# Ledger of designs, part 33: VHH binders against Abasic site processing protein HMCES (HMCES)

Target 1, 269 residues: Abasic site processing protein HMCES (HMCES), of Homo sapiens (Human) (q96fz2)
Amino acid sequence: CGRTSCHLPRDVLTRACAYQDRRGQQRLPEWRDPDKYCPSYNKSPQSNSPVLLSRLHFEKDADSSERIIAPMRWGLVPSWFKESDPSKLQFNTTNCRSDTVMEKRSFKVPLGKGRRCVVLADGFYEWQRCQGTNQRQPYFIYFPQIKTEKSGSIGAADSPENWEKVWDNWRLLTMAGIFDCWEPPEGGDVLYSYTIITVDSCKGLSDIHHRMPAILDGEEAVSKWLDFGEVSTQEALKLIHPTENITFHAVSSVVNNSRNNTPECLAPV
Key: E = the ipSAE of ESMFold2; O = the ipSAE of OpenDDE; V2 = 0.75 times the mean of E and O plus 0.25 times the DockQ between their complexes.

## First folded at step 19 (VHH; framework vhh_ozoralizumab_d1)

Design ctl (from w3 with R31S W33S F100S W101S; at its last look DockQ between E and O 0.01; V2 from the best seeds 0.00; counts 0 for: pae E 26.6 > 2, placed apart)
Fold by ESMFold2, look of step 19:
Structure ctl (fold): chain B 269 residues (1-269), chain A 121 residues (1-121)
Amino acid sequence: as target 1 above (269 residues)
Amino acid sequence: EVQLVESGGGLVQPGGSLRLSCAASGFTFSSYSMYWVRQAPGKGLEWVSEISTSGGSTKYPDSVKGRFTISRDNAKNTLYLQMNSLRPEDTAVYYCARGSSDSSLGYEDYRGQGTLVTVSS
């Protein structure tokens, strides 16, 4: 998983993240650094994307079921990194394989500190290799969406102006992530950065690609992944598996160039 | 740095029309819902209109519904408010505002400097 869409306006995104805390109270996540949110139909590594994490990471004695939403850098920078420029990191931290997460120190250490996050997106892109050609067919992959009469799923709207009704009720894709906090050696703000955990693809996606992000399907899974105060690392890792509750459609090659930030990137072809 | 610059205000007679513009910069305009808000002399802020990111959904309070039309041009990073059948009670400073995701800030997080609309004989 190396490309996502996360294009919703900040206010719409926040409302889509409404949740219930441990007491059953309806809440919205509280933003940290909202000005760093950069919405786009075409997000790539090293860009910022919003993630959910427990309030307990920021506030001693906070209710660990309460959620913060914050933009973080895609591509985890380990806390032990000693250079002043994160681009000098010599290994890829865009993704973290679930089968080796406890063997890689850059992921094991923050995971052991409870640094679990939920990475938010409209959905993600994946490229299918076609046998006998060097061409690749991109797909946009996302949770199934409930259809309404005029504003159901992508492509169900009868005009471009109706697309906002589809997106007002969009179910965001919720992916399991690990984050870390890096303090620049010469000073400056702490850098929050994340990796997306990957698993073998489900049968429904196996014809497109052999790997997929670990999807947290439903509020119980999201709550358990985030709540490092009540859910141990060992129990949280049981949430990491493929899901078949996913859908997709082919998109045009416009998305191939990460500079293209238009609705065409995710439009069905 | 987020900038919202309103223009198009002025003096107009009752029953007249005026179109306000708001030039946006410093953020991805097409990714935010946008608002017009106004403040009449000696009054608090009043919400006037809201438009979704694509322009496909618009909302108005009863005080302006049917007379005002919000629109946007995402290619030019510009928000518009067409005001028809203007009344003296529409006299206010009109502000362009960007939608907020922080519920403690209400519906907006940035507001421009405003443009004055005066409706009088």
Scores: ipSAE 0.000, ipTM 0.075, lowest interface PAE 26.6, mean pLDDT 84
Fold by OpenDDE, look of step 19:
Structure ctl (fold): chain B 269 residues (1-269), chain A 121 residues (1-121)
Amino acid sequence: as target 1 above (269 residues)
Amino acid sequence: EVQLVESGGGLVQPGGSLRLSCAASGFTFSSYSMYWVRQAPGKGLEWVSEISTSGGSTKYPDSVKGRFTISRDNAKNTLYLQMNSLRPEDTAVYYCARGSSDSSLGYEDYRGQGTLVTVSS
């Protein structure tokens, strides 16, 4: 996964992340560094995206089922990295392969510390290789959305009003991630960054791309992944597998340029 | 841990030749396509060569085609780049890179520290 969409306003995003804690109480995640949230239809590595993580990462003796929402840098910077510039990393940390997560120090160490997060997105983009051409067709991939009587297909939202309704009830894609905390050698603020765990694609997506993000489908999966206080690494890793509960549509080449940040990026063609 | 260590760079005159080597460790070398990429001063990364897992397939951009030859020794976990007919425009830091199986990451997922090649009269 190299491109996502996360464009919802902060308040809408927050409401979409409503959850029940272990006591059954309805809650909204508390924001950390809300000013770093930058909505975009076209999120690329090195940009900030919102992730969910357990409150226990920030507060001693906190209920580990409580969630925090925080913008983090896409592309994990390992805590042990000694250079002053994260761009000097000699390996790509945009994604972490599920089959080698325990073999790579950069991912194993933070995972062992319980640094599991859920990366939030409207969906992600993948490019299908066209046989015989150098051209790739981009697709927007996301959770199936509940058809409300009034909410036509994403394509049928011809009116601004309908469009708003669609997004007000949008089910966010929840991807399994690992994050780490990096302290710059020269001092400064701690950098929080994440990688998205990837798996082999499900059958439905296999014709588009052979890999997909590890999607956590449902509140239970999300809760277990986040709750490093009660759920062991071994148990959490059982949640990492392909899912068929995904839909997609072809989009325009507008998304090919990472500078483009418009609704056209995810609009069906 | 994945490691790629380049060697063989240096100063050479135009028309000269160099052979670069890359020692790979920390992964099953024979299971990955490998690349050479280069970065000239003030320029971005440029792909210069690709080789398949078995070594049966090689690819080059037009800029180096016919002059550069990529090869590998899977038994030694080593990647090579034979550079002939070198030109001043070939001056760059050359990196060994492991091919990525994930197209979303580009064509590579790991690079070495690089070795400097300077072509000058």
Scores: ipSAE 0.023, ipTM 0.296, lowest interface PAE 6.8, mean pLDDT 90
ESMFold2 (binder alone), look of step 19: mean pLDDT 80; pTM 0.806

Design fa (from w3 with S30N; at its last read DockQ between E and O 0.84; V2 from the best seeds 0.00; counts 0 for: pae E 4.2 > 2)
Fold by OpenDDE, fold request of step 20:
Parts: structure tokens; sequence; C-alpha cells
Structure fa (fold): chain B 269 residues (1-269), chain A 121 residues (1-121)
């Protein structure tokens, strides 16, 4: 996974992240560093994306089932990294393979500290290799959406008003991530960064791409992944597997350029 | 600096009881799952107990289940292990550890110096 969409306005995104804590109380996640949130139809590594994480990571004695939403840098910078520039990392941390998560120090260490997060997106992009050609067809992949009388499909949005209606009740894709906190050697602000855990693709997606993000499907899976205080690493890792509960459609080549940030990126062709 | 300091070990007769303590410092104690592990003479490390951050969840291997009880006081940054019905095979150095442990997976980032428990008639 090297490209996502996360374009919802902050208020809409927040509402879409409504949840119940362990007591059954309905809550909205509190924002950390909301000014770092940059909506985009075309998010690439090294950009900031919003993630959910347990409040206990920020507040001592907090209920670990409570959630915070925070923009973090895509591409995990390990806490032990001693260089002043994260770009000097010699290995790719955009993704973490589920089968080797415990073999890589960069991922094992933060995971062992309970630094689990849920990466939020409208969906993610993958490119299908066309046999016999050098051309790649991009696809937008996301959760199936509930068709309401009021909500049109992405393809049916013929007006700005209809477009807004589609996204007002959009079910966000929830991907399992690991984050870490890096303190620059020269001082400054702590950098929060994340990696997306990947798994072998499900059967439905296998013709498009052989790997997919580990998707946490449903409130229970999301809650368990986030609640590092009461859910052990072992139990959390059981949540990491392919899911068939996804849909996709072909999109235009507009998304190929990471500089393009328009609705055309995820529009069906 | 992260520190874990175990205490409470000693010599006890079979069937006796001991309570171990682990004083934690240098980190936010209530954000971490804590563990007791032990190493008997000539043997490898054995997981003995785990406890969640609030203490609401605990686990034990069959070897100590029903005899040992792990607990924590987050206000005091202290981990405890109540050991009852001690057996000679429980003789080991007991360590307080931070990380995670299970039968197939494990990660330890910090472990104390340990406290010796000797069960002998």
Amino acid sequence: as target 1 above (269 residues)
Amino acid sequence: EVQLVESGGGLVQPGGSLRLSCAASGFTFNRYWMYWVRQAPGKGLEWVSEISTSGGSTKYPDSVKGRFTISRDNAKNTLYLQMNSLRPEDTAVYYCARGFWDSSLGYEDYRGQGTLVTVSS
C-alpha cells in the first residue's frame, strides 16, 4: 500500500470516527495536532494522515478504550534512529509485513510498547499489472458502502450536492498500523510516524495485487487493536489477516501523479 | 533510565509462601503490560505470569496456575507476585520484565536483576 485517499473535512472525519468506549458510552475522538491534518484524494508516504490511537498513550491513567485522532507521518521513524533527518533511513518503513513484524526491530519494539494505531482512509489505491503491456490500471479499494436513499454511489454523483451526500456517511477504511515516537537528536518536536501492516491479498483482490493492508473490519476489531492497555499484543495480532469485505472500482490515471489532488483520483472510469 | 528492582526472594520450605515485589521507575508504569519470568538452574527463561495495564487481565501457565497471583499497584509503580504452595521445582531466579510473553511470541525490552527463590526442605 503506497497510496491512499483521505479527503473528508475535519468535522466530517471526526463524526465518522464516532465510537463506543468499553462502558458503552458514545464518544468522538479528541484531536491532537489538528492543524497537521491535510485532506487529500491522493496521500503518499511521508505525508501526514490521521490515525486513531488510545488516549492512554497521551494521558496517564486514561481509559485505554478512549480514542485520540492525530495526524502522523506515513513511514515509521524508529525511536532509536539517531540521525537528524528521517529521510536518511536506509530501509522502507511505509509498510510492515505481518509475517515478519516480529523479526524487524523497527516494528517489533514499538509494537511491544503497545503503539498500535488505526490508519484512516477513504480507501487505498493499487495498480494492476496488465499482461503484455507496460500499462498499469489503478483501482480504488474501500469498504462496501451502505446505499441509502439519500446517498448516491461515487459514480452517481452528478452534482456537488450529491457528491457531499456520498461522503457524509462514508464508512472509512480502518487499517492496522504501528506507530513510533522519534525525538530528534538536535531537539525539537517529537515526530509521530506510522507504518501500515500488510498481508497477502484476499481472493477478491488477488488479481489486482498480491498484497493488501491489514484491514480491521468492524468496531470490535478496531477497539481491540487500539486498546493496548487491556488487549495483549498476542491477541491483537490475531486480528491481522486478509478480509474479503472490500469493494473496488477502476479509476483514471490521474491518481498516478501524486501531485494530483482532485475528486477525479477516485472517480470510477 | 528504566529500572526494575525485584525483592522478596529467599529460602522457603515446600508448601510455603512468598510475596515478590518489583519496583519500577524511569517510565510510565501504567502504560505497560508487566510480566514475571523465572530461570531455574540449568534451564531457560520461563514465563510465569502477565498482567494488563490496569490489572484487569491476568494469565498464568499451567505450571503455576492456581498457586501464583500477579497484581500491580500503579500508584506505587509496583508489581507483585504472590506465590503459594511452593514446590522445589519453583526454585529459580525470578525477574520482573516489561514487554510481552506467550508460548510462541515474546519480546522483552527490560528485565530486572532478579531475586532468588529457593524451595527446599
Scores: ipSAE 0.869, ipTM 0.934, lowest interface PAE 0.5, mean pLDDT 93
Fold by ESMFold2, fold request of step 20:
Structure fa (fold): chain B 269 residues (1-269), chain A 121 residues (1-121)
Amino acid sequence: as target 1 above (269 residues)
Amino acid sequence: EVQLVESGGGLVQPGGSLRLSCAASGFTFNRYWMYWVRQAPGKGLEWVSEISTSGGSTKYPDSVKGRFTISRDNAKNTLYLQMNSLRPEDTAVYYCARGFWDSSLGYEDYRGQGTLVTVSS
């Protein structure tokens, strides 16, 4: 997984992240660095995207079930990185394979510190290799969406009002991530960055690609992944597996160029 | 500088009790899972107990379950191990450990210097 859509306005995104804390109280996540949120239909590595993480990462004695939402850099920069420019990192940290996460220092160290996050997106893109060519067919992949009187279908959005209704009720894709905090050697702000954990693809996606992001399906899975204060690393890793609760549709090649940021990127073809 | 300082070890008769303490400094204690591990003569490190950041979750291997109780006081940055019904096989150096997952060490990234517990008649 190397391309996502996360295009919702901040207020719509925040409402889609409503949750219950451990006491059963309904809450919205509190934003950190909201000005760094850059919505786009076409997010690529090194860009910022919003993630959820536990309030305990920021506040001594905080309730670890309470959630912060913050933009972080896609492509984990390990805390031990010595160069001044993160683009000089000699290895790819866009994704982290679940079967080797405890073998890689870049991932096992922050994971052991409880630096678990939930990466938010409308959905992700994946390219299927076609028989007999080097051309690839992009697909937009996302949670199945519940239709209501308020929500429509992406393919049935005939007007701006119908488009708004599709996204106002959208169930965000929730992917398991690991983050780290890097202090630039020349000074400046601490850089928060994340990787997306990957697993073998489910049967439904196997014709598109052999890997998929580790999807956290439902509030219980999201809560347990985030709550590093009460859920151990070993228990959290049990949440990391493929899911069949996923759907997709083919999209045009507009998404291939990462500079294209339009609804056409995810429109069905 | 991260420091973990164990105390409370000593010589005790079989069936006796000891309470170990671990004073922590140099890090935000209440953000970390904490552990007790032990090393008997001629053996490797053995996990003895774990406790969540708040103290709300604890876990023990069968060898000590029901006899040992881990606890923490986040206001005092102190970890405890109450050991009851001690047996000669509990003889070991006991270490306080701060938790990371590590494939070769299990749960620790820092370990104190240890305190010796000897159970002998």
Scores: ipSAE 0.299, ipTM 0.704, lowest interface PAE 3.8, mean pLDDT 88
ESMFold2, look of step 19: ipSAE 0.185; ipTM 0.635
ESMFold2 (binder alone), look of step 19: mean pLDDT 82; pTM 0.837
OpenDDE, look of step 19: ipSAE 0.825; ipTM 0.920
ESMFold2, fold request of step 20: ipSAE 0.209, 0.282; ipTM 0.654, 0.697
ESMFold2 (binder alone), fold request of step 20: mean pLDDT 83, 83, 84; pTM 0.840, 0.845, 0.853
OpenDDE, fold request of step 20: ipSAE 0.866, 0.864; ipTM 0.934, 0.933
ESMFold2, last read: ipSAE 0.240, 0.254, 0.201; ipTM 0.664, 0.680, 0.648
ESMFold2 (binder alone), last read: mean pLDDT 83, 83, 83; pTM 0.840, 0.845, 0.842
OpenDDE, last read: ipSAE 0.868, 0.866, 0.869; ipTM 0.935, 0.934, 0.936

Design fb (from z1 with S30N; at its last look DockQ between E and O 0.83; V2 from the best seeds 0.00; counts 0 for: pae E 5.3 > 2)
Fold by ESMFold2, look of step 19:
Structure fb (fold): chain B 269 residues (1-269), chain A 120 residues (1-120)
Amino acid sequence: as target 1 above (269 residues)
Amino acid sequence: EVQLVESGGGLVQPGGSLRLSCAASGFTFNRYWMYWVRQAPGKGLEWVSEISTSGGSTKYPDSVKGRFTISRDNAKNTLYLQMNSLRPEDTAVYYCARGFWDSLGYEDYRGQGTLVTVSS
């Protein structure tokens, strides 16, 4: 996974993240750095995207089931990195393979500190490599969505107003991530950055690509991944597996250029 | 600076008991799962127990289950291991550890250890 869509306005995104804490109280996550949220249909590595993480990361004695939402840089910058420019990392941290996460210091160390996050997106893009040609077909991949009387699937709405209403109740894709905190040597704010954990693709996606993000399907999985206070690293890693509860459709090659930020990027073709 | 300082080790006869302590400083103790691991002479590290941040969840391997009890006092930043019914095979240097445990051993942080010798 190397491209996502996360285009919802902040207030819509926040309401889509409603959750219950361990006492059963309905809550919205509390934002940190909300002005760094940059919605786009076409997010790429090094951009900021919103993630969920436990309040316990920020407040001594906080309830570890309470959630913070914050924009973080895609492409984990390890806390031990010594250069001034994160682009000088000599290895790719956009994704982290689940089968080697405990062998890579860049991921194992923050994971051992409980630095688990849930990466939010409308869905992700993946390019299918066709036999006999170098051409690639992009797909938009997302959770199945509930159809309502006045809304439908993407691209099936009767009018522009109905199309936009599809997004009012969109179920956000929730991907398992690891984050770290890097203090730039020249000073400035601590950089929060994340990687997306990947797994072998499920049967439904295997014709598109052999890898997929580790998707946390449902509030129990999301809560357990986030709650580093009560869920150990070893137990949390059991949540990391493929899921068949996904759907997809082909999209225009407009998405290929990461500078294209338009609804056409995810529209069915 | 992160510090984990173990104490309470010593010589004890088989069947006896010891209580180990680990004083933690230099980090927010309440945010970390804590572990006891041990290293017998000439052997690799073996996990002995784990405890959640609040102390509400504990886990032990079969070799010590029922005999060892891990606990923590978050107000005092202290981790404990109560060891009962000690056997000669429990002889080891016992380390307090922070972070996580896997089949390859702990790789975040551990202290200098305290020696426990069980012999007649």
Scores: ipSAE 0.132, ipTM 0.587, lowest interface PAE 5.3, mean pLDDT 87
Fold by OpenDDE, look of step 19:
Structure fb (fold): chain B 269 residues (1-269), chain A 120 residues (1-120)
Amino acid sequence: as target 1 above (269 residues)
Amino acid sequence: EVQLVESGGGLVQPGGSLRLSCAASGFTFNRYWMYWVRQAPGKGLEWVSEISTSGGSTKYPDSVKGRFTISRDNAKNTLYLQMNSLRPEDTAVYYCARGFWDSLGYEDYRGQGTLVTVSS
């Protein structure tokens, strides 16, 4: 996974992240660093995207089932990194393969510390290799959305009003991530960064791409992944597997340029 | 610096009881799962207990289940292992460990250990 969409306004995003804590109380996640949230139809590595994480990471004695929402840098910067510039990291940390997560120090150490997060997105993009051509067809991949009788396919939003309705009730894609905290050697703010765990693609997606993000489907999976206080690493890792509960459509080549940030990026062609 | 200091080990007769303690320092204790592991002479490291951050969840292998009880006091940064009905096969150095225990035997930090000898 090298490209995502996360364009919802902050208030809409927050409402979409409503949850119940372990006591069954309805809650909204509290924001950390809300000013770092930059909505975009075209999110690339090194950009900031919102993630969910347990409140216990920030507050002593907090209920670990409570959630915080925070923009973090895509591309995990390990805490042990000693260079002053995160861009000097010599290995790719955009993704973490599920089969080698425990073999790589950069991922196993923060995971062992309970630094699990849920990466939020409208969906993610993947490019299908066309046989015989150097051209790749991009696809937008997301959770199936509940078709309201009136709201046609994402493509049928005939009016700005209908478009807004679609996104107001959009089910966000919830991807399993690992985050770390890096303190710059020269001082400054702690950098929070994340990697997306990837798995082999489900059968439905296999023709498009051989790998997919580990998707946490449903509130229980999300809650267990986040609750590092009461769910062990071993139990959490059982949640990491391919899912068939996805849909996708072909999109235009507009998304190929990471600088393009328009609705056309995820519009069906 | 992360420190884990085990205590409470000693010589005990079969059927006897011991309580081990582990004093933790240098990190936020209540944010970590804690473990007891043991190493018998000539054997590898064996996991014997785990406890969640709040203490609400505990797990044991079959070898010690029903006999050992792990607990923690987060206010005191201390981990405990109550060992009852001790057997000669429980003879080992017992270690307090932080973080997680994976299927490969990976732990984040481990103390110096305390020796438990069960002998008639």
Scores: ipSAE 0.555, ipTM 0.813, lowest interface PAE 0.9, mean pLDDT 91
ESMFold2 (binder alone), look of step 19: mean pLDDT 84; pTM 0.854

Design fc (from w3 with S30T; at its last look DockQ between E and O 0.60; V2 from the best seeds 0.00; counts 0 for: pae E 14.7 > 2)
Fold by ESMFold2, look of step 19:
Structure fc (fold): chain B 269 residues (1-269), chain A 121 residues (1-121)
Amino acid sequence: as target 1 above (269 residues)
Amino acid sequence: EVQLVESGGGLVQPGGSLRLSCAASGFTFTRYWMYWVRQAPGKGLEWVSEISTSGGSTKYPDSVKGRFTISRDNAKNTLYLQMNSLRPEDTAVYYCARGFWDSSLGYEDYRGQGTLVTVSS
């Protein structure tokens, strides 16, 4: 997983993240750095995307079931990194394999500190290699959507008003991530950055690609992954597995160029 | 400065009970997982129990499950270990520990000075 869509306006995104805390109270996540949110149909590594994390990471004595939403850099920069420019990191941290997460210092250390996050997207893109050719077919992959008027029907919209109805009740994809906090050696703001945990593809996706993001399907899974105050690393890792609760459709090659930020990127072909 | 001070150890007969306490200071107690580890004479450290920040989640290895109970009082910054049905195999120095303990990671942030528990006739 190296490309996502996360295009909703901030207020729509925030409402889509409504949740219940451990006492059963309905809440919206509280934003940090909302000005850094850059919605796009075509997000790539090194860009900022919103993630959920526990309030306890920011606030003394906070309820660890309460959620913060914040943009973070895609591509985890380890806290021990010594260069001044994160792009000089000599290994790829866009993804973290679930089967080796406890063997890699870059991921084991922040995970042991409870630095778990939920990476939000409309869905993600994968490129299928076609047998006997070097051509690649991109697909947009996302949660099945509940069918209401125009909801979940990306290709049915023929006007801006109908397009808004498709997305008003969109179920955001929720991927398991690990984040870290890096202090630049010359000083400046702390950099928050994340990696997406990957697993073997489920049967439904295996013809597209052999890996998929670890998807947290439902509020219980999301709550347990986020709540490092009540859920240990050992228990949280049991949430990391493939899911068959996904759907997809082919999209045009417009998405191939990460500079293309249009609805065409995820439109069915 | 982080301080963890264990107390409540002593000599007890097999089948008896003890309650260990750990007074915490120098950090925000409610933000951290707490746990107990022990070290029998001539042996390595053994994980004994852990408790979440709120106290809502607890875990134990099979060797003590059902006999030991971890708890915490966040208002008093104190961690407890209730040990029942004690056996000679439970003889060890017991340490209160802060931070994340994961048997796969081997991670242990800070540990107190320990309190000796001796179970013998």
Scores: ipSAE 0.000, ipTM 0.277, lowest interface PAE 14.7, mean pLDDT 86
Fold by OpenDDE, look of step 19:
Structure fc (fold): chain B 269 residues (1-269), chain A 121 residues (1-121)
Amino acid sequence: as target 1 above (269 residues)
Amino acid sequence: EVQLVESGGGLVQPGGSLRLSCAASGFTFTRYWMYWVRQAPGKGLEWVSEISTSGGSTKYPDSVKGRFTISRDNAKNTLYLQMNSLRPEDTAVYYCARGFWDSSLGYEDYRGQGTLVTVSS
């Protein structure tokens, strides 16, 4: 996964992340560094995206089932990294393969510390290789959305009002991630960064791309992944597998340029 | 610096009991699962017990289940292992470990110096 969409306004995003804690209390995640949230239809590595993580990461005696929402840098910067510039990292940390997560120090160490997060997105993009051509067809991949009688296909939202309704009730894609905290050698703010765990693609997606993000489907999966206090690493890793509960449509080549940040990026062609 | 210091080991007769303690320092104790592992002479490292951050969840292998009890005092940054009905096969160096334990991968974050438990008549 090298491109995502996360364009919802902060308030809408927050409401979409409503949850119940282990006591059954309805809650909204609290924001950390809300000003770093930059909505975009076209999120690339090194950009900031919102993730969910356990409150226990910030508060010593917090209920680990409580959630915080925080923008983090896409591309994990390991805590042991000694260079002053994160961009000097010589290996790709945009994704972490599920089969080798325990083999790589950069991912194993933070995972062992319980640094699990849920990466939020409208969906993610993948490019299908066209046979015989160097052209790739981009697809937008997301959770199936509940069709309200009036809400035609994402493409049929002819009116601004209908479009708003679609996004107000949008089910966010929830991807399993690992994050780390990096302290710059020269001082400054701690950098929070994440990697998306990837798995082999499900059958439905296999023709588009051979790999997919590890999607946490449902509140239980999300809760267990986040709750590093009461869910062990071993148990959490059982949640990492392909899912068939996705849908997708072809989009225009507009998304190919990471600078394009318009609704056209995810619009069906 | 992360430190784990085990204590409470010693010589005990079969059927006897011991309580091990592990004093943790240098990290936020309440954010970590804690483990007891042991190594018998000439054998590999064996997982003995697991406890969640709050202590609400515990797990044991069949070899010690019903005899050993792991607990923690987060206010004191201390991990405990109550060992009852000790057997000669329980003879080992016992280690306190931080992080997570995977028997298949043999992974742990930090481990103490250990305390020797000898079960002998």
Scores: ipSAE 0.771, ipTM 0.889, lowest interface PAE 0.6, mean pLDDT 92
ESMFold2 (binder alone), look of step 19: mean pLDDT 83; pTM 0.843

